Miniprotein binders against a2bj90. Designs and how they scored, part 13

Target 1, 235 residues: a2bj90
Amino acid sequence: MSRSARRKTSALNTVLRVVEVFASIQGEGPFTGTYSVFVRLAGCNLRCPFCDTRYAWSLEAGKPLGVEELVEEIARYEPSLVVITGGEPLLQRHPLNSLVEGLESLGLRVQLETNGILPAPARDEQLWRVYHVVSPKDVPVRVPGAKLHPSWVDYARATGRAWFKFLVANEQHVREVAEYVAKLGIPRSRVYIMPLTPEKLDMKELLELHSRIASLAVKWRLNFSPRLHLLVQLP

## First folded at step 3 (miniprotein)

Design mc3
Fold by ESMFold2-Fast, scan of step 3:
Structure mc3 (fold): chain B 235 residues (1-235), chain A 85 residues (1-85)
Amino acid sequence: as target 1 above (235 residues)
Amino acid sequence: NPDELIKKAEELIRKAEELVRRARELFEKGDTDEAIELMWEALDLFEEAFELAEETGHPELAYALARIILEMWRLIEEFERHLKS
C-alpha cells in the first residue's frame, strides 16, 4: 500500500492557485546557488510598498492546478530544490500540505518563502518537515498589519528548519533588525540581511549595494543573502 | 479546553462577518476608504480564527477559513483598484 493510500482520503481542497512555475538558480537565503524550480502561488495577505511580485497579489492571478498535476510538472525539472513562494503560500495551507507530501515522496527538498504572519507548521503537518525562509515585515520598514506570529520562533528553535530574512537599505535598518531579533530571541545564526534593491539599478550600482550590505553583515555578525539572480541576470 | 478555543473562533468569525457586511454597505455608498479599513479588520479576525482552528485540530473549519481569507484578499484588491480608477 502506498503512503497516500494508508492515510484517510481528505475532502480538503487539493487545488492550488499557481501564478508560474519555472527553473532557475536560488539567488537568496541559505540555499543560494542551488538549481531550483520555483512555484509562485497566488494571493497575499500584505501589500508591501517594496514588493517585486505585485502581479501575484490577487488570487485570480493564479491558474487552478491539481496537486498531482503540479507534482508531476515540478518533477520533470529534476530540481535539487523546490522553492514555494507567492504571494503568501500559507493562505493555501491545506493543498500546500498535500503538495509537500507529494514532493517529499519523490525525495525532493522543499523550501517555503513566507511573510510569517500566519502560524508556523504544527508537528502533524507535512509542512513541519520542510525548510522555511521567513521574511518578517515588522522591521525595518513596518508594513501596516504585519506582525510575525510568535510560533515561528518556537518552530525555528524546535526544528532548525527556519531562517529569518530581512530587506535592508542602510546601517540604521541593520540596527533595527539586530534589536528586533534580540528581543524575540532569534539566534543570529538564523538571521539573513539582504539588499533592498530599488527599481532601475545598473549592474555597477547593484554590485556596490551588495558590497555595502555584506560589509554591514560582517560588522553586525549576521548572515548575508545576495540577490544572485539579479547579478547573473536570471529570473 | 479545546471547546473554549473553538467557541472563541466562532465568535471571531461572527464579528468578522458583520464587519464584511458593513464594509460592503460602505462600498456601495462610495465610502471606499472606510470599506477597505473594515475589510482589513475583518481579515485580522478571520486570520485569528484560522490559527485557533489549526491549533485545535479542526481541519474542515481551517480549510473554510483559508478559503474566506483568500477571497478577502481578492475583494480588498478590487476595492483598492476602484479607488485608483
Scores: ipSAE 0.000, ipTM 0.133, lowest interface PAE 18.9, mean pLDDT 81

Design mc4
Fold by ESMFold2-Fast, scan of step 3:
Structure mc4 (fold): chain B 235 residues (1-235), chain A 85 residues (1-85)
Amino acid sequence: as target 1 above (235 residues)
Amino acid sequence: NPDELIKKAEELIRKAEELVRRARELFEKGDTREAVELMWEAIRLFYEAIELAEETGHPELAEALRRIIYEMLRLIREFERHLKS
């Protein structure tokens, strides 16, 4: 394939619909506290009633950006971690693989946040090589249409590059998570529980909720994910 | 409950098919960006229908929907070529 033909083919596969790009601290999951740039992709295959980012549900919410332009924008932040989130970023799977390739070529660490409904990466995808935080919505929160694809468990076992992060409001939710991950054979070391934060909590209520869920994590021998950005009032 | 879930899958499929029809109309009128948007929305609905089909023990329906999504991804790439030509 000539270079001109490659550029034409690349252009067809390398446009992403992007809602926002911003620097912050990763507030959640295994990389909590890391200086990160967040890339929020448009479109989602769920309509979670507790969703904080409803503005990203539609693909129309995203502006078309070329992968090369986006890589340049991300690189200007000099981040320790690139967090690709959405909506559901795997809805834009083809150009997402191209973005990951560009970011890895610069030595940047990449984390994808996904609801896990769409299949895990195959070995020939660039996405196979990066970190994934999978946030199932079938248990305990029971969002319609939100079945975890079983390939994510296989991917986690094969690579050690996936963790499972569950939204929980109370001890019954934690029990359901513990039973769910045991049935699927997910190691507890790969499992995070995170507070399901209702809208309109004041700071005292937010801290009390974090304290309760953290205590449950200790009791059930699971990892705890805060929502640190909410506690320190970062985006 | 399983009968209600498969009925919901059928409704999602009908909505997705309507979005595909509207996307093709928009593409013929030269509204390519809007056409591509509707195609991606239709794909989202088809994936929701796949999950329901698998949950209710209808793997043949799930496989048929995956084939439709594959064809739609091909059409999106074709629509995007017209945007760039």
Scores: ipSAE 0.000, ipTM 0.142, lowest interface PAE 17.5, mean pLDDT 81

Design n3a
Fold by ESMFold2-Fast, scan of step 3:
Structure n3a (fold): chain B 235 residues (1-235), chain A 110 residues (1-110)
Amino acid sequence: as target 1 above (235 residues)
Amino acid sequence: SEFEERFREVVEKMKELIERYKKTGDEKYLREALELAEEAVRIARESGDPKLIVEALLLLAEVLHLLYEKTGDPSYLEEARRVAEEALKIAEEHGFPELAERARRLLEEL
């Protein structure tokens, strides 16, 4: 199929339900500190008790936007990184692959945030080529039926483009994470622990929590992710 | 859909195990039913179908409640309540009145 015919066919079905698009600094994970545009997709297959983005749970929370229009909006920010998050972005897998194709055609680096319940990308998907931060919800916050799809471990080993990020409040949580990743064969170099931040922490409490979790990361030989945007009061 | 077929298959096996438990009193059938209930929730969440998710969560809550009755372990009761509360929330958000009523009745029994 010609590129023109493929573009026309793609356009017929490429609409995403988008909650918000905004520029900020990536505050979490392997790309912490990067000037980024965040694209929050609507719809989620979980109702996590510590969810900060409950407004994105419903598909109806998102406005329908064409992929081409969304690519142009993102490009105007001239970002170093495009973070596609949600809800659960993989619920909109088909138009998401089209979005990734458009962003990569502009040379933009793309990172997906996912709960990892849906399968990892196949080699023929555009999503195979981008970075993924997987936040399993089966440990230490046990959400029933939120089991990590085993293909994510295979994807991480095959591509080096996936990391696993866990919210932790204490050392017992870190121990559970360490046991979980060992059982699944996830390399420690691919694992981040991040502070589970309750509502209404003042800045001193927030810094102290970061310090404690960072110390545990050193002790357990895991990577540490801050929640930098909270520390610097960005969205 | 393929998810609906896989869901039905897992639920049928789970119900067979629950019936076997009711006949024998053997906890092993409840533990096997729990694994299948968790698998049903996984399939439902993977599908993204909110109705399927609510139905799966209600089944999981029922199995957890039976485990609580059998073992006396309060962790099963706590988990059953959380799961039933999630089911109610999703049912109300999406306008599933019959499922919301089933969730409310289950919560009253917990």
Scores: ipSAE 0.032, ipTM 0.536, lowest interface PAE 6.1, mean pLDDT 85

Design na1
Fold by ESMFold2-Fast, scan of step 3:
Structure na1 (fold): chain B 235 residues (1-235), chain A 110 residues (1-110)
Amino acid sequence: as target 1 above (235 residues)
Amino acid sequence: SEFEERFDEVVEKMYELIERYDKTGDEKYLREALELAEEAVRIARESGDPELIAYALLLLAWALQLLYEKTGDPSYLEEARRVAEEALKIAEEHGFPELAELARELLEFL
């Protein structure tokens, strides 16, 4: 980066509140099976029942890390994919754009996981150029106040870099998802259904649930996402 | 319902303002988000739905927490804790175990 370019960027001292950074295999969505580094950002704009990451709700749950320091830490893992998740990572949008810029400069592939309540990236944001997995909380089990921002559908159509992922327990949930995405004009090719896994399933029950939801995905012509990390007992 | 539609619109606007705050660092967006959180509570109370009321109170507590983090003013923290405790009471009284758990976790962070 030139001296002039560095002078024009405010990213050097930009701080993100980070809960954890760890290496694992992406267990969900379009990049399932990819060796990844997960960056969990603090803060969330929802209070979802049965949230697995309630410890990340408060911004104070995250430790302040400079963007440059975080980029260097991620790079040491030599990942095939950087997964930025949270809480809701878009709550820290300004420093997140700076992080994405740093990661892309190293040739790293970036995937953001978001609840889609906040607007999709604008064309002038670094976030415009990375992949997004949107998990709407409108359907099938609605979280009060959770409405997908309509700009995500436009972003998905314009870029081909967004997918929509839904937790489902049964065929009625799949039907509700199918009706929801049809109403919003989301192409089926951009939709993933994923098993909603109760806490106390044994491995046989977990595999049977995966099989059943996968069969429903075939029947309804939707994509299927496993929860691979649960099947192989990874974080 | 009419109340649910109004509630969703107010909450969506609140989240947009919090995003603007994150981008700019300008406290004015948090103050506007607080006003919308207060409106969400008003709409929820008008609906008479205790589940919606408990959820709206948790959103209000969150907005107050963000203002405390920005300003260091202990009055926001005190109000956030009071509002979150109210949400917990409603969730426990009406049998919303998920919301009660959310309220307890939030209070632990406050």
Scores: ipSAE 0.000, ipTM 0.217, lowest interface PAE 11.6, mean pLDDT 81

Design na10
Fold by ESMFold2-Fast, scan of step 3:
Structure na10 (fold): chain B 235 residues (1-235), chain A 110 residues (1-110)
Amino acid sequence: as target 1 above (235 residues)
Amino acid sequence: SEFEERFREVVYKMLELIDRYRKTGDEKYLREALELAEEAVRIARESGDPELIALALRYLAWALEMLYDKTGDPSYLEEARRVAEEALKIAEEHGFPELAEWARELLERL
């Protein structure tokens, strides 16, 4: 069988395991405040103790949806940004590339949220052309098994389409992040620190934590990401 | 689940104590972190979730390794090795490759 016939056959059978699709405001990272559609894919290769989306850990938590059907559902929201998150979206890498192709064909801007354990996109992937927010879990939060794949640093330098977002609770965490990104050669302009929010934090405590971490961002010359959705009580 | 929420709360407190240890050098914070790691293992075992159990054992091994580095007491190193071996077995039996790789790396280092 020819390569063209094989490619056509595989494209027709592309399916994603999807947990939920909903409209909200992006609360985190470089696109904070943007009207977005969130696509949560099932499956994750980590078990973070601070994870708010444990219901998405298993692939079986996701409903099988065809790429074309999902693209049509997303387009009906008329979003300024499509946020593909999970679990870990790169676990469904092949159908994810097809989804990105469909979304780009409609002129939609795409952002992927990833833990960065799996390799960064190659030049021949559709994923090469979209934005990535990489959330390493090895430093400072020290999740077991969470080693950042070194190709993400190369991807960020080559494309300017990746940022690194770190959960921090205090200045020692920020120091560890600063040392980590310096060692890997990640520019400060591509680094965000974000408050690590414990459960049962009231609104006063949440705001005080945001203030402290923002002050540390200024001191260490890093970017600050809020958790805006927590402050305004959006999903 | 309730177990996952309790586990997360305990691990957050453990991480905070480790930060206090790094700032002060006071072994007391490592001993308190060890107690919380042991509590996390207990919660994980009660949940019956093998992935949570393996994760909890990893935090326990880490606290033990830090205590060994601080005190030189070989009992901490021996316990860390045993804990890492249990975590590796669970990770391999249940298909958690990232946790299995961590456990192997730790066992080679110890």
Scores: ipSAE 0.006, ipTM 0.218, lowest interface PAE 11.9, mean pLDDT 83

Design na11
Fold by ESMFold2-Fast, scan of step 3:
Structure na11 (fold): chain B 235 residues (1-235), chain A 110 residues (1-110)
Amino acid sequence: as target 1 above (235 residues)
Amino acid sequence: SEFEERFKEVIEKMWELLERYRKTGDEKYLREALELAEEAVRIARESGDPRLIAYALKWLARALQLLYEKTGDPSYLEEARRVAEEALKIAEEHGFPELAERARYLLEKL
């Protein structure tokens, strides 16, 4: 095979379907407030009724980008954190491992956001070495087809690099989350509850919802995740 | 290609109908979604693109699964298994691992 043909064939195996790349502040989870570049990958294996990124559900929503090209684009932002989200990023697992390798070679910190339906990383994957925020959709929001893969609990225990973030609307949801994580053996220190915003809220309503969920986090001794970007009107 | 643009329009309309079904429970939206899924398979087969064919078959299987759950008619389950198995085979043969995993996941739910 010629050099050009070999390079082209290799690039096809390391191509990601990318919906958007943009700089913002991480508004959620354990790295809230961090200057980040967001990489939204196309494709999702769920259809959540409250999903804000329905445009990313299809693989066809994403443009094909080579891993090397994407790494260069991300690096130009000089981010403190690279947030890989989607859809469901693990649907593009093989080229995603190549992307993570490229980003880590530049000393960049990587956080993956996943619904946790697909298995957690194996020790020989590049994904084993990065941070993961797992957002189960089986409890309390009961999305059809959602089921947390049990390997995520083992991964969290083995690495200390996974947290579990749950969407909650009221105290009954928080109770269901507390029972769920206790049953699975997930430490409370690894659990975040975050306001479920199923409809457009004005700033007063959004702040009131944040206040209510934060108070429940204190009461139930769980961590609280804001949706900071919504409060400060960033993407 | 022109096939890819037509395919995208049909798939997006199908998703809209599946979402309406999820919110309302009205079987009419499932039947309309099935017709669009069948049209997507037809467009994909005309294109000869194995990626589009596998993707369309996976969505056809999903629509059939939902119709089986709604109606209890075993013919929908039988067809869903058949087309999902075809989608998985095409995805595995042509190196679409993410699509193969989606098809496999759906088969486990049947």
Scores: ipSAE 0.000, ipTM 0.132, lowest interface PAE 16.3, mean pLDDT 82

Design na12
Fold by ESMFold2-Fast, scan of step 3:
Structure na12 (fold): chain B 235 residues (1-235), chain A 110 residues (1-110)
Amino acid sequence: as target 1 above (235 residues)
Amino acid sequence: SEFDERFMEVVDKMDELIERYEKTGDEKYLREALELAEEAVRIARESGDPYLIAEALWDLAEALYNLYEKTGDPSYLEEARRVAEEALKIAEEHGFPLLAEYARELLEEL
């Protein structure tokens, strides 16, 4: 078999540890409101105090699925967007590239959600060609170990396929984000601020928090990401 | 880019020739694939793109190894090893982890 053919067929038979696959609406980031299939991969390299998906922290939380089987499962939903999330999806980098190749072969648009600790895609990865929403946890929320890898800024400049989404609770957080992205040379057009939502807010509190952070986005000339799925009670 | 388009056209033709070789066992397809691999390297070097250069060198090393397996000529094996080592070096220096992995796998087969 040719090297190209071997690469393609071997990739389709790699294994991912998958927590869940479900259809919903993308509630966050630049594709908010898009009919999506969510693929939650197991394993995470952080232990954020505010994490709402702690059940995905362990690789053992994931069921082993072959890439080709997973591609077929995703395709049955006929999604406008495939959102690959986790834990931290880049912990399963090799089979993840294979999954992306399979999804792209079907013409599906793919978005990765990542904490940005691990390096950005290199030119030779299939991940180079898809969209990335990078959620740094070093600023403003200061999670230990959560330093953004500098290659993500270079990737964003080179490809135009990365956005940076920051959890914020107040105006001081927004100021810190603005200073951080200016220092790194990230264009404001690629920056989203998103409400840091405490557990078990009622709907009035959740809407009020969204309103406050959205107002700050206007004031600071940044993009706003809601957590729409929380407001409309979807997973 | 124009170089990316030209490069992909040549690589696609190489893959077709290798498939014909797998069906027929006819060495002529391996020789034609080698010529295309050499053309891909020329295109890649003209582009100055380290990614295209590393990819082309990896493809060239495989074409050379296929001819070694068919003919037993050690000159193909020696050239395949040299070319694969160059591909690995470029992949490591420029941060192309999958190409580096594929080049290492090929070197272990040699």
Scores: ipSAE 0.100, ipTM 0.546, lowest interface PAE 5.6, mean pLDDT 87

Design na13
Fold by ESMFold2-Fast, scan of step 3:
Structure na13 (fold): chain B 235 residues (1-235), chain A 110 residues (1-110)
Amino acid sequence: as target 1 above (235 residues)
Amino acid sequence: SEFEERFTEVFEKMIELVERYDKTGDEKYLREALELAEEAVRIARESGDPDLIAIALQLLAFALTYLYEKTGDPSYLEEARRVAEEALKIAEEHGFPELAETARDLLEIL
């Protein structure tokens, strides 16, 4: 490879469109309660009707930021976990792999949040070595155009580094999730159900919803994810 | 069809307006989105296509829910519930299980 081609490839893999970077507590999934830095990347390949981050849908919503600058900004927070979310982070797959490499070089734990439409990481990607929380949008709350890429199930079985998180409002949703994961051969130990939270809920309603969904998780022998940041009023 | 093309254009513009609201916090974009959702319902009803009507009603309910959240005006919530119930009825009567499920999901949070 020529020096010019190497420089062009490096440049393509060194800029991300970033909406926001902030410190909080991971409120969801297998790392709930962890002091984290959230990196929200711009762009999404879905238009979910209950999306709480619609401001990240457009790539233009993010400002261009170099991978090295972003790594330095993240490191200043001294996080126990770096959560890379979006939009859909895998739309910026190539520079995302470079970001992950930089974060790993500092010994930082990385978790990616993805809708799972784009393929799971290949072994030669930096993303192969980090944690993934996949939020399928084809069940139970169906989004037009959403379909989980089958490679995510293979990746989860092969690595033990992926979990599947589903928004649920009632027992019928939990039943559909149970049927879906059984059909795909996803182990129940890799499945989280999480309350589908309308933006207008007061704190009492929010707690009651959490209690109801947690009870369903026990009944159906699935893991429960709270939305802890909402309960403690963090971003 | 001409109706399907107009519906798609209105839907895309509505999504763009919701995105502008999310970035700016300016309620005017939600009101414009409401007007477009009402236009989508009108176009869908003129087409006589029950799945387009159900989809348009769900979009209207969504826009109304956003306006309720922004303004606190309970009339938007009451109308959102009504149109979502109509969408569910149409989806169930015409055998559109995915649309019926989407409408039920919306009603659970209304």
Scores: ipSAE 0.000, ipTM 0.129, lowest interface PAE 16.2, mean pLDDT 79

Design na14
Fold by ESMFold2-Fast, scan of step 3:
Structure na14 (fold): chain B 235 residues (1-235), chain A 110 residues (1-110)
Amino acid sequence: as target 1 above (235 residues)
Amino acid sequence: SEFEERFQEVVWKMEELLFRYEKTGDEKYLREALELAEEAVRIARESGDPELIANALELLAYALEWLYEKTGDPSYLEEARRVAEEALKIAEEHGFPELAELARELLEML
């Protein structure tokens, strides 16, 4: 396996294609409720039917921005958490490691959101030291081309810095998630189920869906992720 | 610089092609990745920037190693070692410790 070049940073990999930078509250996953700056990187290796950020699919959707300039922009927000999302951020792996290095040098906490198709960080990457929320798209709502890279399970066990977040609509989906994580040996404590939200839900329907999925999380002994930003009408 | 931006475009395109290769097993994506890596080396040499040259040579060694894994053709392995050794020499002579370490790790894999 050719991994060394993919895992290393270079001082010359200093440019990222960035779609948007904005402050909000992290609405999902283990850091729900945290004041965060979101950095949306361009490019994605999937075309999910339920994707909320289709505008980020192409690398051309992002504007080139130097790592140093981006670090300075992020720092001005004084965030408790920097959320690097996309598209798929690992498509820009090398300059992403440089960005993480700059952010960590300022004492900022970093969370990456990834679909987990590309390999997990190696110990010599800056990315090894930050938090990762992996959103597999191969179960229960199957996306063509999606398959979780097995290195993410090893990374989660070795570091305690990865969680797996699954979109679910009903109990059958939760059962499929439970079978999937058992088969792969993913620790239950690292698993979140999150409501799969259709486009035309009113607030009452959205709350009812959250309540149902939360109840299933209790029943199946999994963690629950809300979509808090939808409930409080933030970006 | 313009050369640095062009180099980064090549890196992003190669990551996309390698992902497509992992999904399909189709050697054409590795051949396209090699063409991009060869172009990266041409761009870097034109720039005269030794750090960019070392970086581009490591990218080329990486693409050649993937083709060796796919084809079993020892000529790719021999060329990968040659360009990785060149990258290491440039990185050591000009004081680029991160690139030197990356080149040593590439050579360890070959």
Scores: ipSAE 0.000, ipTM 0.187, lowest interface PAE 15.1, mean pLDDT 81

Design na2
Fold by ESMFold2-Fast, scan of step 3:
Structure na2 (fold): chain B 235 residues (1-235), chain A 110 residues (1-110)
Amino acid sequence: as target 1 above (235 residues)
Amino acid sequence: SEFEERFWEVIDKMEELIERYEKTGDEKYLREALELAEEAVRIARESGDPDLIAFALSLLAEALYLLYEKTGDPSYLEEARRVAEEALKIAEEHGFPYLAEMARELLEEL
């Protein structure tokens, strides 16, 4: 990077557009049950019809926060895990690397939630060192414009720090996921299926859906992710 | 909010123009970027949001410094310093330590 380029982008590389910061329990994926602080970044490169965080789609939905200010706010919660989510956090890639550096300097464990459309981290990024839960939207839910970047499979094999979490509604979806991950060479041990929850399910319907998808995970020998926060009524 | 929507649209366009300047070396893109940086400051001041104001002022100072480097005109350097000093004061007053550090680093370069 030239000195001129560094100077012109220095402020842009150190401010994040943040929708919300809150403490809760990680309800999904390999760290389910962990006391966490969630950092929801603004902006998304998809418009999923089943999205429950549509308020984060626009970059304008975020308040601009400096990286150091955000690190201090996160640290006050004393979390076991920092979950960086969005929208799509990798849209703010450069200041996100600075945030990760600050959080790691405090010894905090970081997990990124991403749709995997943008490339996986390179070895010289701070993001290379943290955990990633990749949620592809090309299979089985077929969101227009969604396509998993192939570098995520290489990153997962090289680092052991990525898992793939798929939204599924029925056995046909699970079969499609199983075929998809087999073709890409993703080990079953790194694959989670998670219930695709329609809006306005009552608690009985929510539990029945979880039970059905969990049973399919056993049948197809994949890992199961609940949506624990929905079951225990947390944010 | 309406102010935030307008603000980030202006910032995104300014970034595109600065990238185009880096590729072409054409000063016209840098001058257009400066106009957008000034508009971002105006929008931020209208919003009354001190972190938007401090951030926009830092971007304006960087654009002014790029014009100083391109033209050699010391008036741009003087204005960049004034604007960066204002950004630092706002960041310190409102407890934005990262914006304060960015402004201090910029002032040390100027």
Scores: ipSAE 0.000, ipTM 0.124, lowest interface PAE 17.7, mean pLDDT 83

Design na3
Fold by ESMFold2-Fast, scan of step 3:
Structure na3 (fold): chain B 235 residues (1-235), chain A 110 residues (1-110)
Amino acid sequence: as target 1 above (235 residues)
Amino acid sequence: SEFLERFEEVVEKMWELIDRYEKTGDEKYLREALELAEEAVRIARESGDPELIADALYLLAYALELLYDKTGDPSYLEEARRVAEEALKIAEEHGFPELAEEARELLEWL
């Protein structure tokens, strides 16, 4: 660690702004179906029009919680997976590294969900050792201010611990995703497409959308992520 | 030395500004952090301490990369590569393996 990184280790690195902690089933990505505890951190550096968690956008939406207290709360659920999400969790990078250290000491598997605008973990970060699902927002539905940090592609190649997940509504979106990942050199095995679900779909419409996007995943040789929690009516 | 105390103070303020940038997304904090990184390099060079010089150059390259990522301005990328290369050279020549690894990793994705 550089001297700067070492000097950042302070009491302030032991507090996180937390919106909510709850148990559910991971409905998305490579760990779909896993009994999980979700930790939603406050603050976001984007304002996505399709965002389901707008209540977490402000840092003020989170309550300050000590890392040790949060580790104890998570452990009480006895989860198979801890999903750290937000907002954008990397906005609270330094205390997040402390949280990851505590969770790893208990043998818990950790997955981070990030928009990928901030740099990927460095080797001396605890975050280097956990799983990351990166959701770029510069394609297919472009969000102003969004740009994937190039270090995420290198991190994925070096560690095998990052996947890239894209919300898609139609075949044109899938084509744009395929072009994007090809240009960046992201392997198809690391790419998930997931249905972009409007708020007011009935169960038949939701299943039909899942079927359509899954068929496109097969056609384009990409991985498919459901939104399983919506299909089974869990949070 | 007196240089170490000044260096540590400037670097601490720089990290506070980077933390504010990470929390707000406001480019002004990155620009202020860059000024502090440049000051850290000046202090380090005046000290003649190779470890402080390598550390300061790495921090300057890091701040420049954040500005490149935020603005898309290639002048920041060009400068980041130059100072990161200098940091790596000094770290390798003087036996600072942790700094050398950090600089090398930064260079691999610039």
Scores: ipSAE 0.000, ipTM 0.180, lowest interface PAE 12.3, mean pLDDT 82

